# VH-VL binders against o82653r152to333: the designs that were tried, part 6

Target 1, 182 residues: o82653r152to333
Amino acid sequence: KSLNVGIIGPPNAGKSSLTNFMVGTKVAAASRKTNTTTHEVLGVLTKGDTQVCFFDTPGLMLKKSGYGYKDIKARVQNAWTSVDLFDVLIVMFDVHRHLMSPDSRVVRLIKYMGEEENPKQKRVLCMNKVDLVEKKKDLLKVAEEFQDLPAYERYFMISGLKGSGVKDLSQYLMDQAVKKPW

## First folded at step 6 (VH-VL; framework fv_tafolecimab)

Design m3
Fold by ESMFold2-Fast, scan of step 6:
Structure m3 (fold): chain C 182 residues (1-182), chain A 123 residues (1-123), chain B 106 residues (1-106)
Amino acid sequence: as target 1 above (182 residues)
Amino acid sequence: QLQLQESGPGLVKPSETLSLTCTVSGGSISSGDYYWSWIRQPPGKGLEWIGSIYYSGNTYYNPSLKSRVTISVDTSKNQFSLKLSSVTAADTAVYYCARETWYRSGDYPFDYWGQGTLVTVSS
Amino acid sequence: EIVLTQSPATLSLSPGERATLSCRASQSVSSYLAWYQQKPGQAPRLLIYDASNRATGIPARFSGSGSGTDFTLTISSLEPEDFAVYYCQQRSNYPTFGGGTKVEIK
C-alpha cells in the first residue's frame, strides 16, 4: 500500500527537518512530472507493507524577492491543479516566524488552500517550530485564526527538530494509507 | 450598506485609559474573511495602525504600542473595542475603525472605514 | 519596522494637469502596497491595492505602478475633487503608512 503526500510551504517552513524525523527508509532522489510541473521526492516512511511517500511542491513561492498578489493567486491555482493527484496535502509554515513577523504571502497561501474542500484529497495545516514558541496560548490564537477554513481536516502543532507532535502526524498519515481506496 | 461607527469619550486625562468601541452594521463581525482594525491620526499628521483583531479574539498589535494596547471583540453585539493605557498628549488623535480583508476576492487592506472620532488627551 | 517615504510632501498643480506621487520603502514590500485618498474631515478612501489594482468605483484616471521599494501613484488629469492628501501603506509586515503627499491647487 502507498500514500502520496505533498508538502507545500515557504522554503523556511522546515520540510526537510520534518521528513528526516519521520523517514524510516530514504528513497533515491527522483522527479515526478505532472503536466508541466516537476515534484522532488523528499523521503519515504515505511512501516510493514505500507509506504508514505513525501513530495515537495516546487514552483510556489520559489523566488527570494517574493511574488505579488496576482502572481501568488495564479501560482496557488496552478500548484493546486498539479497536486490534485496527491492523497494528502500538508500545508506547512513556521509558527514562530508567523507570531513575530507575519508574511502575507504565507497567510494567503494557507487561506487559498483551505477555502474549498477537495473530495479526492485530504488537507492538513501544519504549524511547525512550536519548540520556539514560549507561550502555548499564542499557538491557540494562530490555530483560531485559521479554524474556519473548511478544507483542512486536521491542524497539527509540531517541532521537526525536537519531534513534538510528529508521532500524531505520522499516525494520521498511516491511517490515511489504510483508508485509501485502490 | 456596511457601516462602521466609533463611539467613546472625546476627552481623556493624562495617565488614564482611552476606551473606544466600533459598532459594525450591515455585515457580520463573525466572519473568517475579515480582520477588524484601529488606526489613528494626530491632528495635521499621518496615519498610524494600532492593531487588528479576528472575531475569535486573535490580535496583532503595532510593536510601538503593544505594551499599552488591548483590542477585544464582542460578536453578540457586533462590536470591537480599543483600550489604550497610560495616555499622554501624544495620543491626541482622530481614531478610526476599519475592516481588513484577507480572503477570496483579494487581500484588500482597510476597505471600509468609520467616520473617525477625535480623542483629546488634556488635563 | 518598514518605513515608507512619500515625495513630494506637497504638489501644487492646476486642474487638468498630470500628478505623479512617489512612495519609497526602506526594504522590499514586493507588491503589497496600497494607496489611499483623504479629504479634510473625512476618513481615508482606498484607491489602489497590490500596487496596481484599482479598488471598486475608482476612476480610470488613477493608476498605480512599481514593486519592491519604489512605487508611483499617477492621476492622469486632475479633477477638482482630486485635490486631497494621498497616503501609501504596506502590508508585507505590520501595516505602516507613508507621511502623505498633499495635492493642492496652484
Scores: ipSAE 0.006, ipTM 0.487, lowest interface PAE 14.0, mean pLDDT 79

Design m30
Fold by ESMFold2-Fast, scan of step 6:
Structure m30 (fold): chain C 182 residues (1-182), chain A 123 residues (1-123), chain B 106 residues (1-106)
Amino acid sequence: as target 1 above (182 residues)
Amino acid sequence: QLQLQESGPGLVKPSETLSLTCTVSGGSISSGSYYWSWIRQPPGKGLEWIGSIYYSGSTYYNPSLKSRVTISVDTSKNQFSLKLSSVTAADTAVYYCAREPWYRSGEYPFDYWGQGTLVTVSS
Amino acid sequence: EIVLTQSPATLSLSPGERATLSCRASQSVSSYLAWYQQKPGQAPRLLIYDASNRATGIPARFSGSGSGTDFTLTISSLEPEDFAVYYCQQRSNYPTFGGGTKVEIK
């Protein structure tokens, strides 16, 4: 069984730290090309007959307006198309940075990915770097900001560096691989 | 058509609490696309961000002011308010409310501002 | 906190001349920098956001450039209404503003 997992978010969201913490084995860099987009393999987690492959989704950039189809750039369209290739999409951001100074493009990404359910792809929102947040109530405030987004099946609060919450995310992904009808 | 208007006392005594309200018209404060912010400017000086609020009540405050500042929102009145406690002469400034877009429309940091209201801290 | 340093503090020019204003950040703010114009007795007006994008209704003579720590606002040919104070602002962390550059008539 195999599960293809895309991780989307800004470079400083901690994608590499998270995948390094989860990965049982690593593979040489490999690429999967769709249209003009190339996906780099971040790591592979193998457990028994189950394999979870983590891919970076580079080049996704939201533009300013988004009002009407004509405002959407071809580059953004091509990047959005690539995310549909994954069984699970992890939308990840730095919650500490969000609390200090929200990045409008990151928040736009979270809401854009969360607005409409995709029956062929499971989406989860990962609030990373919770170890940097002093007050737990502030994490709940951020979760409340995004709680009404129907496309996210689960919300995870994690520290990719320290490992907090990572076991729950790993178990979720393994469960998705087992339940996959292939 | 969007307009922001500050209101509140123009004179506050030292050690008391400064209270201001911003009334939003021509647009809804209950929108996931915007934060609503307070920024001040002491006479002859530059701009200082005080804090921002989302319509859910989530707030972000300037660390230099965090112990003294509270921002709240009243969606039924389409208003948000600033309370700054234990004021001194250093808090004398023109206070502005402003809109901060961030969702889909939002590459702008502060795109609409109120006219500003002068608050003098004096005995 | 991220400190923004604007230079020069005062720029004395005549109408028709080019104005070049600098903003330097104490650490990288990527492209998360905006420029505002403020006239006496008025609220600031957004000119440029995300380093180089003109806000709606802003004349083409205003342009912004830069990334990381070094940013520039350029006014290609000063009009009489352009003599004002200009502030830069970052949003990579808690919002902070520069000290301002006053563009005054020579």
Scores: ipSAE 0.000, ipTM 0.463, lowest interface PAE 15.4, mean pLDDT 78

Design m31
Fold by ESMFold2-Fast, scan of step 6:
Structure m31 (fold): chain C 182 residues (1-182), chain A 123 residues (1-123), chain B 106 residues (1-106)
Amino acid sequence: as target 1 above (182 residues)
Amino acid sequence: QLQLQESGPGLVKPSETLSLTCTVSGGSISSGSYYWSWIRQPPGKGLEWIGSIYYSGSTYYNPSLKSRVTISVDTSKNQFSLKLSSVTAADTAVYYCAREGWYRSGDYYFDYWGQGTLVTVSS
Amino acid sequence: EIVLTQSPATLSLSPGERATLSCRASQSVSSYLAWYQQKPGQAPRLLIYDASNRATGIPARFSGSGSGTDFTLTISSLEPEDFAVYYCQQRSNYPTFGGGTKVEIK
């Protein structure tokens, strides 16, 4: 059984810390080329005969201006096409930074990835660095901001650095691997 | 309900900085679904987009005006402001503030506008 | 920048007549085009978004069509309050507006 997982988010989202916490060590360099993008392998998690492969999707929706709707739509279509071969897409961001200094490009990424369900791909929104947020009410406010997006099957609140919430995300991914037809 | 109101001097001397503020009431400027924008219209002419701001302070400016434009936001006052430097007679226009939806197709574009304020550039 | 050309500049019609206004883009804007109505002394009012969808509160007599570079705003039967200037606006890139079409009483 195998599961290909793409992780999309800004450079400061904590993708490497999360992957290292789940996997332990970074795998040997490899790349997966899709349409107009190349994805680097971040790590592989193996339990029994089940393998979960994590891929980085750097810079999607965050490069240059992209302020026009056609440009945004083209990037959404390109990201969808580029990551269509992933079984699960994790959209990840730094929730503490969002509370302090919201980035319109990050909000745009979250909302556009969340707009339309893809029956062949599960999407989850991962709010990382919850350990930096003192007031739980602020964290819930951010979750409420994004909770009505139909494409996200699950919303995870985690600390990739400290491991909080990571077990729930890992279990979700393993469950997806066993449910996947092939 | 949601209302936008422009304020600032109606007369600016050539070479000086034009400064306007938009006050938002009946809704929060700290909304992730909207940009807040400035659009101008010279008397008897068409509309020209100046720039837009997100509540975080991220800005987008018309490339033809970019070197002279600064837009800022004050979320505590529910306001955003325009500064246009080195003005000339060509900058005489009615200046509108407007809300721009960007998240949903039904909320895209400039759906709420202020009444507009005439700024005349003259000595 | 994307240039929008509206035609005709002026459309002289009587109440009850059908109005058709054209907007052409210098390059494809997909469906990221809106139409606004402006009356003298007033701010513009959003009529149509994404080429063909009516904004909230806009009467059914207003309809939009087109995609790519060629767009049309149609008013099926002009009411007295419809005599105004109409602007198209693209949002494929940084916002730009057409030069406007004035719909005036014949």
Scores: ipSAE 0.013, ipTM 0.549, lowest interface PAE 7.5, mean pLDDT 82

Design m32
Fold by ESMFold2-Fast, scan of step 6:
Structure m32 (fold): chain C 182 residues (1-182), chain A 123 residues (1-123), chain B 106 residues (1-106)
Amino acid sequence: as target 1 above (182 residues)
Amino acid sequence: QLQLQESGPGLVKPSETLSLTCTVSGGSISSGSYYWSWIRQPPGKGLEWIGSIYYSGSTYYNPSLKSRVTISVDTSKNQFSLKLSSVTAADTAVYYCAREVWYRSGDYPFDYWGQGTLVTVSS
Amino acid sequence: EIVLTQSPATLSLSPGERATLSCRASQSVSSYLAWYQQKPGQAPRLLIYDASNRATGIPARFSGSGSGTDFTLTISSLEPEDFAVYYCQQRTNYPTFGGGTKVEIK
């Protein structure tokens, strides 16, 4: 069985570090054409007859128009009309940066993705770089900030750099591959 | 109907801490749809956002004021509060509490405001 | 910080006339711009959000337009109660307000 996983978030979210920890090595740089959109393959995790393929999701590339919700909505709509193959979408952000200096565009992305359910796709919110956060209860406050968003099935607290929490996320993804179709 | 009401001392001495409370009635603070905010207006000047809080206790502060500002929430009393430390005459202003609402369009305007309370910093 | 510049600072008009107020952002705010009305001694009142959507209870004579850096609030025919100060506000980053435009009786 296979599972296609898209990772979406700001440029500083740590997508490559996370993928490297899950896979152990990065797949050689390659572009994959999906309908009218090209996706970069970040890595592949294999166990037995099951594989999880990670893709960097286009749509949040810096433009002169910026990172607004209408920009995100248009880019996500374009990506989704092109990306029928993502079984799971990971929405990822840097939780340490959020606590120090929250970016309203990132909060808007999290809420946009979390408020509107997609029956074709499972979504999880991934709080990355927890190794940089000194007080654990601050992580709980951030999780509670986003707890009422119905589209997120799970919330993960991880360090892609240190590997903390990554096994839980990897196991969740493998379980989704086995349960598919759900 | 939703109503927000500021309360606290109208006079604060220089170097002390300004403390205000906003009481919310006709609606619950404990909702994922809203942030709760403090905004001030010095006499004859425009509006300045101070900070916002979510009912979980997560806070966002104006970077210019961040070192002096603490906002807290008490969901059992349906209240949220502002503390501004080390005040000077420049902190003299009308202080408003307000609700910040999420719209599906992605905007977060301030849709309900308290009446405002004048705080004068003077000896 | 994103700076909002409102013009003119003062607009002197008579009841029944059309008012056009401008707000310019130092950086793109997409459509995340709101307009508020403030009468003397009162709190601000939300008029428009997401650049062009009227808030609940706001009369049809108020309309907003624009995107990116240039925004306009239009009052099609001024009523006596519309003479007030108007502020624009962005929420792309931390909230900031414009300096205000005072609409006064000519």
Scores: ipSAE 0.007, ipTM 0.597, lowest interface PAE 9.2, mean pLDDT 81

Design m33
Fold by ESMFold2-Fast, scan of step 6:
Structure m33 (fold): chain C 182 residues (1-182), chain A 123 residues (1-123), chain B 106 residues (1-106)
Amino acid sequence: as target 1 above (182 residues)
Amino acid sequence: QLQLQESGPGLVKPSETLSLTCTVSGGSISSGSYYWSWIRQPPGKGLEWIGSIYYSGSTYYNPSLKSRVTISVDTSKNQFSLKLSSVTAADTAVYYCARETWTREGDYPFDYWGQGTLVTVSS
Amino acid sequence: EIVLTQSPATLSLSPGERATLSCRASQSVSSYLAWYQQKPGQAPRLLIYDASNRATGIPARFSGSGSGTDFTLTISSLEPEDFAVYYCQQRDNYPTFGGGTKVEIK
């Protein structure tokens, strides 16, 4: 069984920490190209007969001068058109930063990805760095901010660094795996 | 037609708490597409954003005012409210409530405004 | 955090003339810039969002341009009703407004 998972989010959303916690190590550098985008492998998780491959969306790692709505829109649309590459798309952001100082670019990304359902690709919203949030009720308020977005099948509250919530996300991904040749 | 209307006392004494309510008509405050905001304008000056609230209760405050500001929402009454504590003469302003919408084009403009209410801080 | 500087503070023109208003940001706001019109005794009215998109019902004579730190609002031919104060506003961070440009009759 094989599952291709794309992770999209702003710089420092914790994508590497999350994948390292699930996987432990990166595989040898590899990439896939679809339309105008190239995606790098972040890691591979293997359990029994199932393999989950995590891919980065590096367009969101640009400095602020190059990280504008135009770049976000292009990356989002290219991820949407890459349904054959990704079985699951994880939209990830730093929920502690959101509570302290919301970033309009991040909210645009979340809203844009969440507005229209894609029947060929499952999308989930991951609120990362929950270990930095003192009051857990604040996490529910953030989830409620985005509850009306129909494209997100699941909402996960995780700490990629500390491992909180990661097992639930891992189980979800295993459940999404499809039978596929290695 | 969506309308926003501010209400509350027009005169507040120094050191007291300024309290205003915005009533939303012709649309639901419980929509996930909008934030509800307070913006003020001192006489003869420009506009200053105070804070915004989502109907779930999540708030975002201007860092310069954060220690004095509380915004709350009452979805059953289709209202949201501002409390600004420890007021001084510098808080004399026209206070507006406004709707902030997340656009697909990547902006967060204030597209609907109340008429504004003047609050004077004086003994 | 982000300071918006509008210039000139006052622009004196006659009906039919072209008005060009500037807004400069202390740091890049990409295209996340809106323009508002305010007439005496009234709330601001949204004119332009995302630097160049006209809001619903706004006449074609209003146009916005720019990105990064330098933005312009242009009124191609002033109508009597256009004499007002204009504010820019960014939303790349916590919302902030410029100090305003008053467009007045010469």
Scores: ipSAE 0.006, ipTM 0.563, lowest interface PAE 10.3, mean pLDDT 79

Design m34
Fold by ESMFold2-Fast, scan of step 6:
Structure m34 (fold): chain C 182 residues (1-182), chain A 123 residues (1-123), chain B 106 residues (1-106)
Amino acid sequence: as target 1 above (182 residues)
Amino acid sequence: QLQLQESGPGLVKPSETLSLTCTVSGGSISSGSYYWSWIRQPPGKGLEWIGSIYYSGSTYYNPSLKSRVTISVDTSKNQFSLKLSSVTAADTAVYYCARETWSRSGDYAFDYWGQGTLVTVSS
Amino acid sequence: EIVLTQSPATLSLSPGERATLSCRASQSVSSYLAWYQQKPGQAPRLLIYDASNRATGIPARFSGSGSGTDFTLTISSLEPEDFAVYYCQQRSNYPTFGGGTKVEIK
């Protein structure tokens, strides 16, 4: 059984730390190219007869010059129309940074990805770097901020660096993989 | 039409707490897609953002004011409020409430403002 | 904090002339910059968001441009009602405003 998981978020969201924690080390660079879209393989998690393949979504990330909502929309549409859809999309951000100083690009990305359900893809919102947050109740307030977005099936609070919450995310992904044919 | 209206005492004594309320009409404060903000302007000077609140109660404050500021929301009254403690003459300003919003064309800004209320700090 | 510097502080022009207002950020704010107009005794009015998009109801003579650290508000032909103070504002981080540019009649 296999599951293709896309991870989208800013470069500093901790995507590599999370995938390294789940799979041990980053695999040698390998990419899937279809049409004009390329996705970098971040890692592969194997457990029994099940594989979870993690991909970075470079085409869906905002560049350093920043992008408007129309640019995010175009990037998302280009990625989804030119390649196989991911089974699961993880939208990841640094929750500690969000509590200190919200980044409007990140908030816009979260809202854009969360506003419409996609019946062919599960989406989850991943609040990373919870190890840096002193008060647990602040994490719940951030979750409440995004609770009305219908596309997110689950909200995860994790530390990709320290491993907190990662087991719950891993179990969710394995459960999704069980539903898929190889 | 969405309208915001500030209310509260126009005179506050030094060392006391400044308390203002913003009443939102023509739209719901629990819309789910907006922050609600306080911004001030001392006479003859520029604009300073104080803080923002989401209807769930999540707050973000200007670090320069954080130790003195509390913003709260009352969704049943469609209102949000500012408390600024230990005021001095430097806190004399016109105080505005505003909506912080996102557009489909890709930004966010303060798109609706109250008319402002002058608060003078004096003995 | 991100500091926004507006120049000039005062711009003296006649109706019908072109006004060009500058806003410079201490670090990149990408396109997350808005422009506001404020008249004496009134609240600020949103003119431009995301550097170059006109807000609803704003006349075509107002345009914004720029990205990163350098931004410009242009009024192609000043009308009498355009003489006001203009502020830029960023939201790449905590919201901050520029010091304002006063556009006044010669």
Scores: ipSAE 0.006, ipTM 0.522, lowest interface PAE 12.1, mean pLDDT 79

